# VHH binders against Malonyl-S-ACP:biotin-protein carboxyltransferase MADC (madC), part 3

Target 1, 317 residues: Malonyl-S-ACP:biotin-protein carboxyltransferase MADC (madC), of Malonomonas rubra (o06926)
Amino acid sequence: AKWTELQDKSFLEATARERAVGIVDEGTFTEFCGPFDKIYSPHLPLMGEAIEYDDGLVAGVGKIGKKPIFVISQEGRFIGGSIGEVSGAKMVKTIQLASDLYEEMVSEKPDLPEEMRPAVVISFETGGVRLHEANAGLLAHAEVMDQIQNCRGRVPIISLIGSRVGCFGGMGFVAAATDVIIMSQFGRLGLTGPEVIEQEMGKDEFDASDRALVYRTTGGKHKYIIGDCNYLAADSIRSFRETTTAVLQKPMEEIETFRRIGSMEKIKEQIELVKLSVSLKPKDSMDVWAHAGNENPESLINMTLDEFLAQAKRLKA
Short names: E, the ipSAE of ESMFold2; O, the ipSAE of OpenDDE; V2, 0.75 times the mean of E and O plus 0.25 times the DockQ between their complexes.

## First folded at step 1 (VHH)

Design d12 (framework vhh_8dlx_2)
Fold by ESMFold2-Fast, scan of step 1:
Structure d12 (fold): chain B 317 residues (1-317), chain A 124 residues (1-124)
Amino acid sequence: as target 1 above (317 residues)
Amino acid sequence: EVQLVESGGGVVQPGRSLRLSCAASGFTFSSYGMHWVRQAPGKGLEWIGNIYHSGRTFYNPSLKSLVTISRDDSTNTLYLQMNSLRAEDTAIYYCARDSYSLFEYLRSGSFDPWGKGTLVTVSS
């Protein structure tokens, strides 16, 4: 479909490639065609899995205005979006290329204009580490974190969470370490999947089969109220693109203030939230929403995005 | 049920070293990152550092040269090694399980991802 038609497509239902092409300006996305396009993980054939040359991860570069945007878009349709050897290496290299470009630009113009500063955008769609390649997948998570640290103060990194699979496991922690998190109400974010939460808590506290409960606790509205995502976007490529564009127009110093973890102050805020939850003993997201000052929390569930943003009261940091 | 039990605290003289332990149970320890946090008397919480499931560590820059965090996944144990202890290191030390939202995980059940802490007193 034409780029203009793609803009109105559900972000949730889009492919990884559609998300990558649509998040940047029309005609500007260039997918990286290197050894990673034809190299496959040797572990996949050993486990009886089909091989895929892109290893379930689209990487490339495009533009928003004059700003180079390095895009990483995970594909949940390939082994649940799990991170393996080749896909992990592609993530690391893409972030490193953004950092390298920044250094080259700054060496030529030390007072580099904000509108020309490179940025990284990561569209997450992963249930976690690929079990067939666990060691390589774990190493890739650590190396991605190294590259994110290297980019701080230099290259902003924006997380997009609106996919069907969501962002779980070690990649949830990676998303938290980026500068800004943008979610839709249908996006899901957490370090553990709903089944893992149910298994550890038991059915009496949290029922993973209750889809509504699961989406309320891991979904964008809840994450927005508790401060675990910075912005909410509607479920369209257009809304994610417009929100990303608006964020990237901010100065780097302001963008850095949005990070959820990666600083001592942000960790302290999380610890205070944990202590609050022990006192409150909430069983559902609506208990937290009521505590945040929402008089009728159940009414928030079916609000449009604009109604929600106008009325919802957020938990203080 | 999830449990974290810190141990190894006590009274130590300035300049000495001390290793704290955190015994984890009730969850797959090897799948989670872990944190060390402390609270000195009359002060707020201070983050010390963390260790990912991969073994990679990150530290509070103010403490990096003085502490080492490690883990033993075979025994579900987290460690904090402290060197050259000073009076200002007197605090209750807590271990905590990593979560993008610690609040989300804790509020979803009846478990506590924190231990009761272990007291370290640096004095004679």
Scores: ipSAE 0.000, ipTM 0.115, lowest interface PAE 20.8, mean pLDDT 74

Design d14 (framework vhh_8dlx_2)
Fold by ESMFold2-Fast, scan of step 1:
Structure d14 (fold): chain B 317 residues (1-317), chain A 124 residues (1-124)
Amino acid sequence: as target 1 above (317 residues)
Amino acid sequence: EVQLVESGGGVVQPGRSLRLSCAASGFTFSSYYMHWVRQAPGKGLEWIGNIYYSGSTFYNPSLKSLVTISRDDSTNTLYLQMNSLRAEDTAIYYCAKSGPTYLEMIRYGAFDIWGKGTLVTVSS
């Protein structure tokens, strides 16, 4: 698809490759381990799945202005976006390459202009670990976290959450460890899957089959109100690209202050929110929205992005 | 009912190592990520680190070189290994479960403390 037409495409409905190509400047995306330089997981044939050389994850490098952008774009159409051996290794290596490039650039030019600083962008679309490759997937999660630590203060890492499958399980924690989280209202983010929440609380408290409840609980509007995503984007590649571009123009020192975990202040916020949950006992995200000062929380559900950002009250955290 | 029982504390000399355990019951342990937190006398809670159910760990940067968190899902047990103990490590140590839906709706990484903790005293 033509880059200009991709800009207006739904981010939710786009393929992993379309998201990667569209988030960076036109014509700049170069995919790692592409069709002429192929690898694939030896476990795929044993699972009875179609053989794919990208193992359900597009990785590469492009540019936004002068800034090298290392892109990881997960593909939910491939085994529900689960993390396997090849996809996990690609993710780890892509982040490592961004860190290595930064070190090389700084060694040559210690006063590196911000507009040339490398960055990592991860478009999440995963329910977690691929069961037939569970040990490799678990190892990959640990190695990704190590690479994120290596990037702190040096290479900004931005999470994009707007895909069909969303970002759940171990990758939800990985997203929380990145510097900035950008979501659409249709994106979903959680550490615990809806079925597990239902099991622990009971259907009367949380019905995993209630799609509206699940979207309200794990969706971008809720995460924005409680401070668990930094920015909301409209459901288009253009909106995610423009929001990402704006964030990346900020100094590294400012970007790293946006992290949801990794500071004592954020942990103090967690403790205060635990106290709130004990007293409030919310049954739905709307109860939390009401507590945040929204007089008619139901009205927020169907607001456009612009209406929501103009009217919504956020929790004081 | 959710229960977390910490054990392994006691009096230890500075520079030594100690491993704490947390026995979990009343929930599907393997489906939750777990935290270690501590509270020194007269001070607030200090987060030590967590371990996701996948085995991935994240530590308080000031403590990363001094601690290791691990889990054994077959025995529903969480561990905290501490090395090079100092007098300032004297505290009650708690394990904590990832919160119920209410806490997760509010913020990821939120946690509940369910046990009485285990006291670690580092003194000569």
Scores: ipSAE 0.000, ipTM 0.257, lowest interface PAE 12.3, mean pLDDT 76

Design d16 (framework vhh_8dlx_2)
Fold by ESMFold2-Fast, scan of step 1:
Structure d16 (fold): chain B 317 residues (1-317), chain A 124 residues (1-124)
Amino acid sequence: as target 1 above (317 residues)
Amino acid sequence: EVQLVESGGGVVQPGRSLRLSCAASGFTFSSYGMHWVRQAPGKGLEWIGNIYHSGRTFYNPSLKSLVTISRDDSTNTLYLQMNSLRAEDTAIYYCAKTRIYTYGSLTWTEFDYWGKGTLVTVSS
C-alpha cells in the first residue's frame, strides 16, 4: 500500500508535497492552484539562480477526521532555502482562507464542535540566515505575522520542524508565534543560524561545519529541554501526523497555553532562559541539559526518541 | 495494582534464540505502550525498544537487527524475541510501562512501573 509507504517515509527526506499529503487523512489533500502557477520569486535572479516558476512551496487543504486542515509545506533548496514574494503570498492566502472559513462556519453555527473547526499546519524548510536585498520577502513575513495574529484564539496554527534545512531567521520568529511547535530530533530551529553563531563566537568555539555540535545546539532534543518546542516526533511522516492529530484533539483554550510568545507567563519564561544563558555561559548545549537535572547529558545525544522522552529532564525556567 | 512479571530467562548457548515474556496486570494493557530495558553485569541500563498500543515498534539502533518486540493484548502479554544471542547479551531484562505528563507547554514521558527482571546468561 502506497499510503503506508508514505506514512513510513522519513520526514527529513520527504518532499514538501509528500509532507503535505501525508500530514492529513488519505485522499483528502487538495492543492491550491491558480495565479501562482507561473510566478517565481524576484529574489532568485538577484542571487544568480535559475528562474523557477514553481517556488517549491505547497499549499492546500485536507482533513484530519472532520477538521479542515490548511497546509503550508515549504521546500528548501541546497542553497539553504529562502522566502520570496510568491511563497509569502501563498502562505498569507492559505492562513487567510482558514480564518475566513472559521468565520463563515461559526457564523452559520455558533455551537459548531471544535473537531469540525479549521486549523493550519505549517511545515518549515528555510535557511533564513541572510536577508534578501529586495524587500518583498520582508513584506511577506509581516503579512504572515498579521494573519497568525488574526487566527489567535480562533484557528490553531501548528508548526512542524523536521526538514533537512530547518527553520532559521525571520521564519524562526514566525514559528515562535504559532500555537504549537512539533520537532523531530533532526529538525533545526533558531533565530540565528549556525554560520552567524560561528562568526560571533569564532570557529574554535563554534564550528558550523561540525554537524553534531549544530544538532546539539539547534536540534529538537535541545529545543525540547529548553522549552522552545512543545512536542517531539520521530522522523517519519506518520509520527508527525499522529502528534499533530493528538494536539488538534485538544480544545483551543488548551492549545493557546502552548504558545511560545503572546502571554506574560511565556515572556517571563523567555526572560529566565536569557538570564540562565548569561549566568551559566554554556559552552555546549549539554551544559544546559546538566543544569536541567540530567545527570549524564552526553547519553541523551545517542538515545532513541522514546528513551529520550522517558529519561530527559526539562528546564523549569 | 499495577504489576509486571518477566519470565523466560535462563542459560542459553551463543547463536541461539530466546523469547522473553512480560505478564501485565492492574491496568488496561491494550491502551499503553510498553518497553524492554536491560542491564548487563557492571553496566548501566540499556533501552532495547518499545511497542505502542497500535503495534508500532521502535528499537535501539544497536540492537534492531537482533530483536523483535510484540504484544498479545488478549493475554496482556509483552514479548521480546532475541536472535543470534551473544555473550554481550548476558543481562537482567526488565519490562517497563511509561506515563506521559503534560503541564502547560511541557510534555515528557517517564517510566512509572518496572518488573523485577529476568536473568539471561549466554555461555558456552
Scores: ipSAE 0.000, ipTM 0.102, lowest interface PAE 16.8, mean pLDDT 77

Design d20 (framework vhh_8dlx_2)
Fold by ESMFold2-Fast, scan of step 1:
Structure d20 (fold): chain B 317 residues (1-317), chain A 122 residues (1-122)
Amino acid sequence: as target 1 above (317 residues)
Amino acid sequence: EVQLVESGGGVVQPGRSLRLSCAASGFTFSSYYMHWVRQAPGKGLEWIGNIYYSGSTFYNPSLKSLVTISRDDSTNTLYLQMNSLRAEDTAIYYCAKRYVYLPGSYWEYDYWGKGTLVTVSS
């Protein structure tokens, strides 16, 4: 069936809408401000850009079991997944709606089971702020951060990073602020895009066209080993859905531990990372992998997900 | 100029041990990880292992029980200790340095020596 085909689809190759529909239970996704509502950024036509009525961001609500899931799915095919006025407002409002629903539900029924409380899932595919609308895009990033903070301890927020464009720039900070990060090995996460690193370091030091190098420094395996992502999923909508479902079955207090190391623990982690930099002098991700206890770090590069998870040793704080 | 000069090869009898040396010059040796690679007659290159500047070692699993790589940063020297030598270990042995960020394969090297021949025969 079509649902099985959707579930087996590559997460990397999927559209934003396919990721959104496929992450929740079949038939439960209701899209907010979709293409049929004909809402688009008024600034794009003035800048000579093509418009898309959903402004390159799919937002809505569905369910996993009894749990309402507010979904935000960015579309890299539309202006590189960049965030503008309409897409930014949709992202902010979707998280606000999850928070509002939580308040309403818990006020009416303080002992409401966790399985019935709302959650947010964000599928990232963006290089950051839309230049055509830079001020509105920057404001949206700040407002999204405010909404994430409002949800802490109340509404879990899960980041999915497995898209071709990845998650870079200001949205990298947003992803870091969420409770849980799930990546595939093909997902990319960083505060600075590989092209900017090449410009700063020079092509001889860092070649942005070297996919293996970029994959090692921003990819899911490296992020998993250093603790910058919590879970790895295979490159399918099914795998991301199953991993998300498993995470959301955990108590909120446990989910918080993935993000919330605490002030003292966070300082300790930073100190250990500085010590590692001084003693190890790493020039490649594999130097860090070797230090983490992986005797054959080069062999990890081509392992399947199952082989990697069975053998890979993570950096200890 | 970067130079890598291997030494210590020769004819050895089966079952014996041999230590190869590689003298490095023209770069800050202590700041780079180094490799040992060999090539048997009529065969392709076979990677033996490497040593990171932290001293951590990483070996070809097929060879791990037979070899030990070490370094002396004070003398800019890389070592390969080989034990229980067999006829199959007959090869030219190279030490190699590479950039940490190269397009393509981890097997691409920016500098390597002429090699030292090890012949295992009775």
Scores: ipSAE 0.000, ipTM 0.109, lowest interface PAE 20.5, mean pLDDT 74

Design d25 (framework vhh_8dlx_2; at its last look DockQ between E and O 0.01; V2 from the best seeds 0.00; counts 0 for: pae E 19.6 > 2, grease 34.4 > 24.2, SAP .956 > .668, placed apart)
Fold by OpenDDE, look of step 2:
Structure d25 (fold): chain B 317 residues (1-317), chain A 123 residues (1-123)
Amino acid sequence: as target 1 above (317 residues)
Amino acid sequence: EVQLVESGGGVVQPGRSLRLSCAASGFTFSSYYMHWVRQAPGKGLEWIGNIYYSGSTFYNPSLKSLVTISRDDSTNTLYLQMNSLRAEDTAIYYCARGGYDILTGYYRAFDIWGKGTLVTVSS
């Protein structure tokens, strides 16, 4: 699809590559280790599993204005977006490249304008680690997180979560470690997938087929209210791009304030949330919403994004 | 209901070509990679190849020269073109959808199967 057409495409329904190409300016995206390079998992063939020539992950670099944007985009249609050795390596290296470029730029120009500061954008669509590549996948998660930490205060890293699979498993940790999380109301973020929760807790406790429940527990609106998500975007590549662009116009110092972790204050905040959970004994996320100050929490469920953003109350830190 | 229905099988003479079709319904066909698998009499399942949502194709090296897989997302149809058929190509041919088991974390190359179509190569 043409770039202009991509802008109106649903982020939820878009391919990983469409997300990657569409999130940066038209004609600026260059893909690393694309499908034509035929770099795929060395493990999957040994196990008789299907391969993907890009291992289900799009990585590359583009621009938003003068800002280099290193893009990582996971493809949920390939093994649920699970991470292996190759896809993991691509993530790590892409973040490293952003870091390296930043260092190079500041070495030449110590007073680097903010508009030229490199950034990393990660479109998550994943269930975590491939079981067949569990060790490699685990290591990849750790390495990615290491790179994210290395980028602190230097290269902003933005999470985009609006894909069909959502962001689950170990990649939930990875996303949580980034500076800013942008979701759509159709995005989902969590550690454990709903089906796994059902398996462990029983259908009576958690019905994974209840999509409404799933979204109340892991969806964008819920995550926004509880502070796990910083921004909500509409379900379009355009909206995610615009939101990303707006965020990246902020100075690095301000961007860091959006982090969920990385300071004692954030730790205390999380502790308080845990205490709240214990005290409130919520039966549903709506109880939490009510606690946050939403007088009619049920009304938030089907509210338009604009209406929601205009009136939804977030948990106070 | 999610289903795959193979068609196009039959009796063919050696050296002939045959194109099989697989009609998909009940799911977003364009979002899945699809596979062809066959089972010869008395033998196990043999993977023929697959086609990804991107259109990229992958083949069993032993069969690559003789088969072509394609898809039409507008009609939700998967195709298998077979050329220069031999007696040893006699088998039930299945189309299958790729899948991922989110409960176990296992990739399943085939989560949905058709009923198969019989191809008999005989003089």
Scores: ipSAE 0.063, ipTM 0.494, lowest interface PAE 4.0, mean pLDDT 90
Fold by ESMFold2, look of step 2:
Structure d25 (fold): chain B 317 residues (1-317), chain A 123 residues (1-123)
Amino acid sequence: as target 1 above (317 residues)
Amino acid sequence: EVQLVESGGGVVQPGRSLRLSCAASGFTFSSYYMHWVRQAPGKGLEWIGNIYYSGSTFYNPSLKSLVTISRDDSTNTLYLQMNSLRAEDTAIYYCARGGYDILTGYYRAFDIWGKGTLVTVSS
């Protein structure tokens, strides 16, 4: 499909490649194929052969205006969006390339204009790691976190969460460590998947097949109200692209304060949330939405994005 | 020549502790993060954890309470401390150099490995 038609495509329904191509300017996306597709698994040195694998992850570089944009887009249709050694290494190297480009550009021009600063955009779609990939997935998680740390204050990293599988498990921690999180109302973000939560809490307490409950506790509207999600976008590639573009116009100094857990303002906010959790003891997101000042919180569930943003009251520290 | 040599393996009784060493040579050890990986009989490779050049460590969650990884940059040595060993910890233990190594390209996340040291946990 043409880039212009892609802009109207549902972000929820789009493939990883459609999301990656559609986020950057028309005609600018170059996908990394050979080297990343043939990243040698440490498990395969025992075989003594480099083997190319299809890892279900689209990585590449494009532009938004003058800004180089390194894109990582996960495909949930590939083994439920599980992170493995090959896809993990591809993520790591893509982030490293962005950091390396930034260092090269600054070495040539120390007063690099903000409009030229490279950025990373990660479109998450993963349920976390699976048993057969558990150790490889955990290694990928740790290596990605290292690269995110290396980018602090230099290369902004934007998380996009709006795909069918959501962003769970170790990648939930990775998303939380990025600078900015953009979600649609259909996006889901959590440390564990809903099925794992149900397994630990029992079906009577948390029914993972109840999609309304799942969306209320992990979904974009809830995450926006509690402040875990910085921006809420409509379910279209255009809306995610426009929101990403607007965020990237901000100076790096502003971006680096959004989610940095160690800032004094963030610590103060977390202390107030702990106090609230002790007093409120919420059992459902509706309790939290009501506490935030939404007298009829159920009415927010089916609002359009524009209605929701106009009416929803967010939790205050 | 880039080389990693594990040592300290052997037969130990359940419940005991064991420390493995990995001697590194032929590269600037302090500039690389390092991993421990193991392979139990008849099973695939299992990542144990790593240690960054800063000294920060990350572990396989299933093993976190049982292992400690450390490094000594003055002797180019990586260590794995294992406590409360169980029969299921019987494995060949490998150290590996972690890798954004430009020389190996994008195909090697762990670019060099030792030959391993066997740990057998039996009564």
Scores: ipSAE 0.000, ipTM 0.114, lowest interface PAE 19.6, mean pLDDT 73
Fold by ESMFold2-Fast, scan of step 1:
Structure d25 (fold): chain B 317 residues (1-317), chain A 123 residues (1-123)
Amino acid sequence: as target 1 above (317 residues)
Amino acid sequence: EVQLVESGGGVVQPGRSLRLSCAASGFTFSSYYMHWVRQAPGKGLEWIGNIYYSGSTFYNPSLKSLVTISRDDSTNTLYLQMNSLRAEDTAIYYCARGGYDILTGYYRAFDIWGKGTLVTVSS
């Protein structure tokens, strides 16, 4: 009952735990190191910060059909979703458990059916490293990247970006290293914050105080047009669940083709897009949309998701 | 002037280790993730790996056990440590700048390249 009502909830407004419970099949989510396990970073009280026993990161396992789904769901309401010692370790261990399960399953059944292959789903909601624990946070980013590489070709990793805080800083880089990125139009993704872009490019080129410009530049529609996300979902747990399910029904070898980095063909695409960027010198996402072939870029801003997907033209490599 | 200058190449015997350096100038090095790429004689470019601002690294899976990328933001220097060198590692090695812009995400930004440094693995 509760789970059914949860399906219609805004993904943007949901808690990390609601996103985790709702993305997998009803009744199947089992949380690791949850609040009642009372695990927290000892550094936070020493630095005058309040603690939460889940350290602002929900991790667990559930199922979609026969497929084990290892879920990581970041909570932006706790220290901006920043990654520290405990939350970082939970993230690393959760991905490692998915990899370990895959190896165990294949060792016992080398012809493992695709529908039984484990997968990882990460719902991002973070600005990056927790400054109170900067060393541990930086090490956690490196260890997460190592685990992602260990999963390549074995365990698909799906990024969900539709939360209020979005996915910025070091975790933006982590998201780009996963196999598939699913965003809502309200999701936000970027490696560098708007203020840093303004400092590097100059205010005349990029005005960080222009909230509409910032939203267009980091938002799902722009990321879809430039290829920084693979799929757009509507703002509901149901839409993210259905899109994730559809992706995970694909063979692993097909899912691998969606990866944005780590192959020579993708690097060739990157080189051509950088050449285009240098020649166009766009000042707004709408300039990019125009060059992609959209004759009235401004009209794309207010389109429904269905209208946008039917009409929007994407950049070609 | 924005520049990347690779160094440390040369002739090295099979099985040995070698560390390449890339000196960056003309931009805020600590604000960019960096890449190493190589090109063997008569072959196309092969991506080796990259390093994020935090020091987090991502490697070509075929090369992960053989290479380590690191950076020193205080000296604006990027490093590539290579171990157990083989004849097939003979190539020109390039460093390249990654970064975020309004057209492309950070993983598409190869906007500045060095001229490369030649590594020849032979006995």
Scores: ipSAE 0.022, ipTM 0.392, lowest interface PAE 5.3, mean pLDDT 80
ESMFold2 (binder alone), look of step 2: mean pLDDT 81; pTM 0.812

Design d26 (framework vhh_8dlx_2)
Fold by ESMFold2-Fast, scan of step 1:
Structure d26 (fold): chain B 317 residues (1-317), chain A 123 residues (1-123)
Amino acid sequence: as target 1 above (317 residues)
Amino acid sequence: EVQLVESGGGVVQPGRSLRLSCAASGFTFSSYGMHWVRQAPGKGLEWIGNIYHSGRTFYNPSLKSLVTISRDDSTNTLYLQMNSLRAEDTAIYYCARDLGYSSGWYPNYFDYWGKGTLVTVSS
């Protein structure tokens, strides 16, 4: 069946649209602005780039059970997933629509069960701001942060990081500001891309072509051990969907505790990691894994998700 | 020897503005991102925001309309401009250097920070 095939598809290899359709219940996804709607950035022709009418970002709404889910799914195959004027505006508007729907629903029915209230899911796949539209892209980051703030305690926002390009630059901060981060072992999360790190530190310190090193420093297993992602999912749409569904069943008070920034407890966690780096002086992510109590860090790299979750020791749960 | 020295704190009336400075020495300031963090009496640490070596800034969403972070690489100085100060802004304010050498989430962690400067907002 097509749905089962979609569910079993690698999240890493999936398109942005496949991720969006597959994360919500079968047949429930409605896209707000599809490729045939002819919405695109006016700057693309001047950059010499091909025009794609969805501007590399799929946005829409679907359901998980009775809960409306507003979905934002970035497409790394379009100009590396970079955020421009149109894609940025779509992202801002989608989160705003979720907030507006929440306000309308609760105003009309204050006793509406939590399971019927809106949520936002963002599948990240971006290296950062689109340079030829930098002002609009930077403004979009600020406006997204404003919308996230407006949603706190009202509309849960969940980040999915399992795409080929990953989540870097300003969007790393955006992901950190959401309530929950779910990664696969193949997902990548950081404030800078591997190539930028190589340029800054030099090839002798960090070789961007060393894919194993890159995955150990930005990958889901490392982020899980240090507490920078909340949950690990297997590399399938099904696993991300099941993990997202389980998270959304939690009460809002619990979901609020997972955020990486904007709380004093999370700042304390950052300070403890800084203390660790000063005392331990790690040269590799595996030094940190060893300090967390993992006696054979090298073995963790090749473990299946189930094996890893059964055996891995974390610095912070 | 890396040193960060905050200054500009003191007693200030509600509704006023205040600019804090952080003098950096012992490293190539222009190559590092910098952070501001505060701790209110009896509470934990709260991240205010950061500024990359490029000049890009990101703020705690709860504070974005109230603060501005800037830097002067020629004088190795980091600034925090605070407007419309409220009693709840009473805190010790710290500047901190970004780790810089770690990828992923690590650039948000600090390897050095100053002793802090006390800001008291009262009448």
Scores: ipSAE 0.000, ipTM 0.121, lowest interface PAE 18.9, mean pLDDT 76

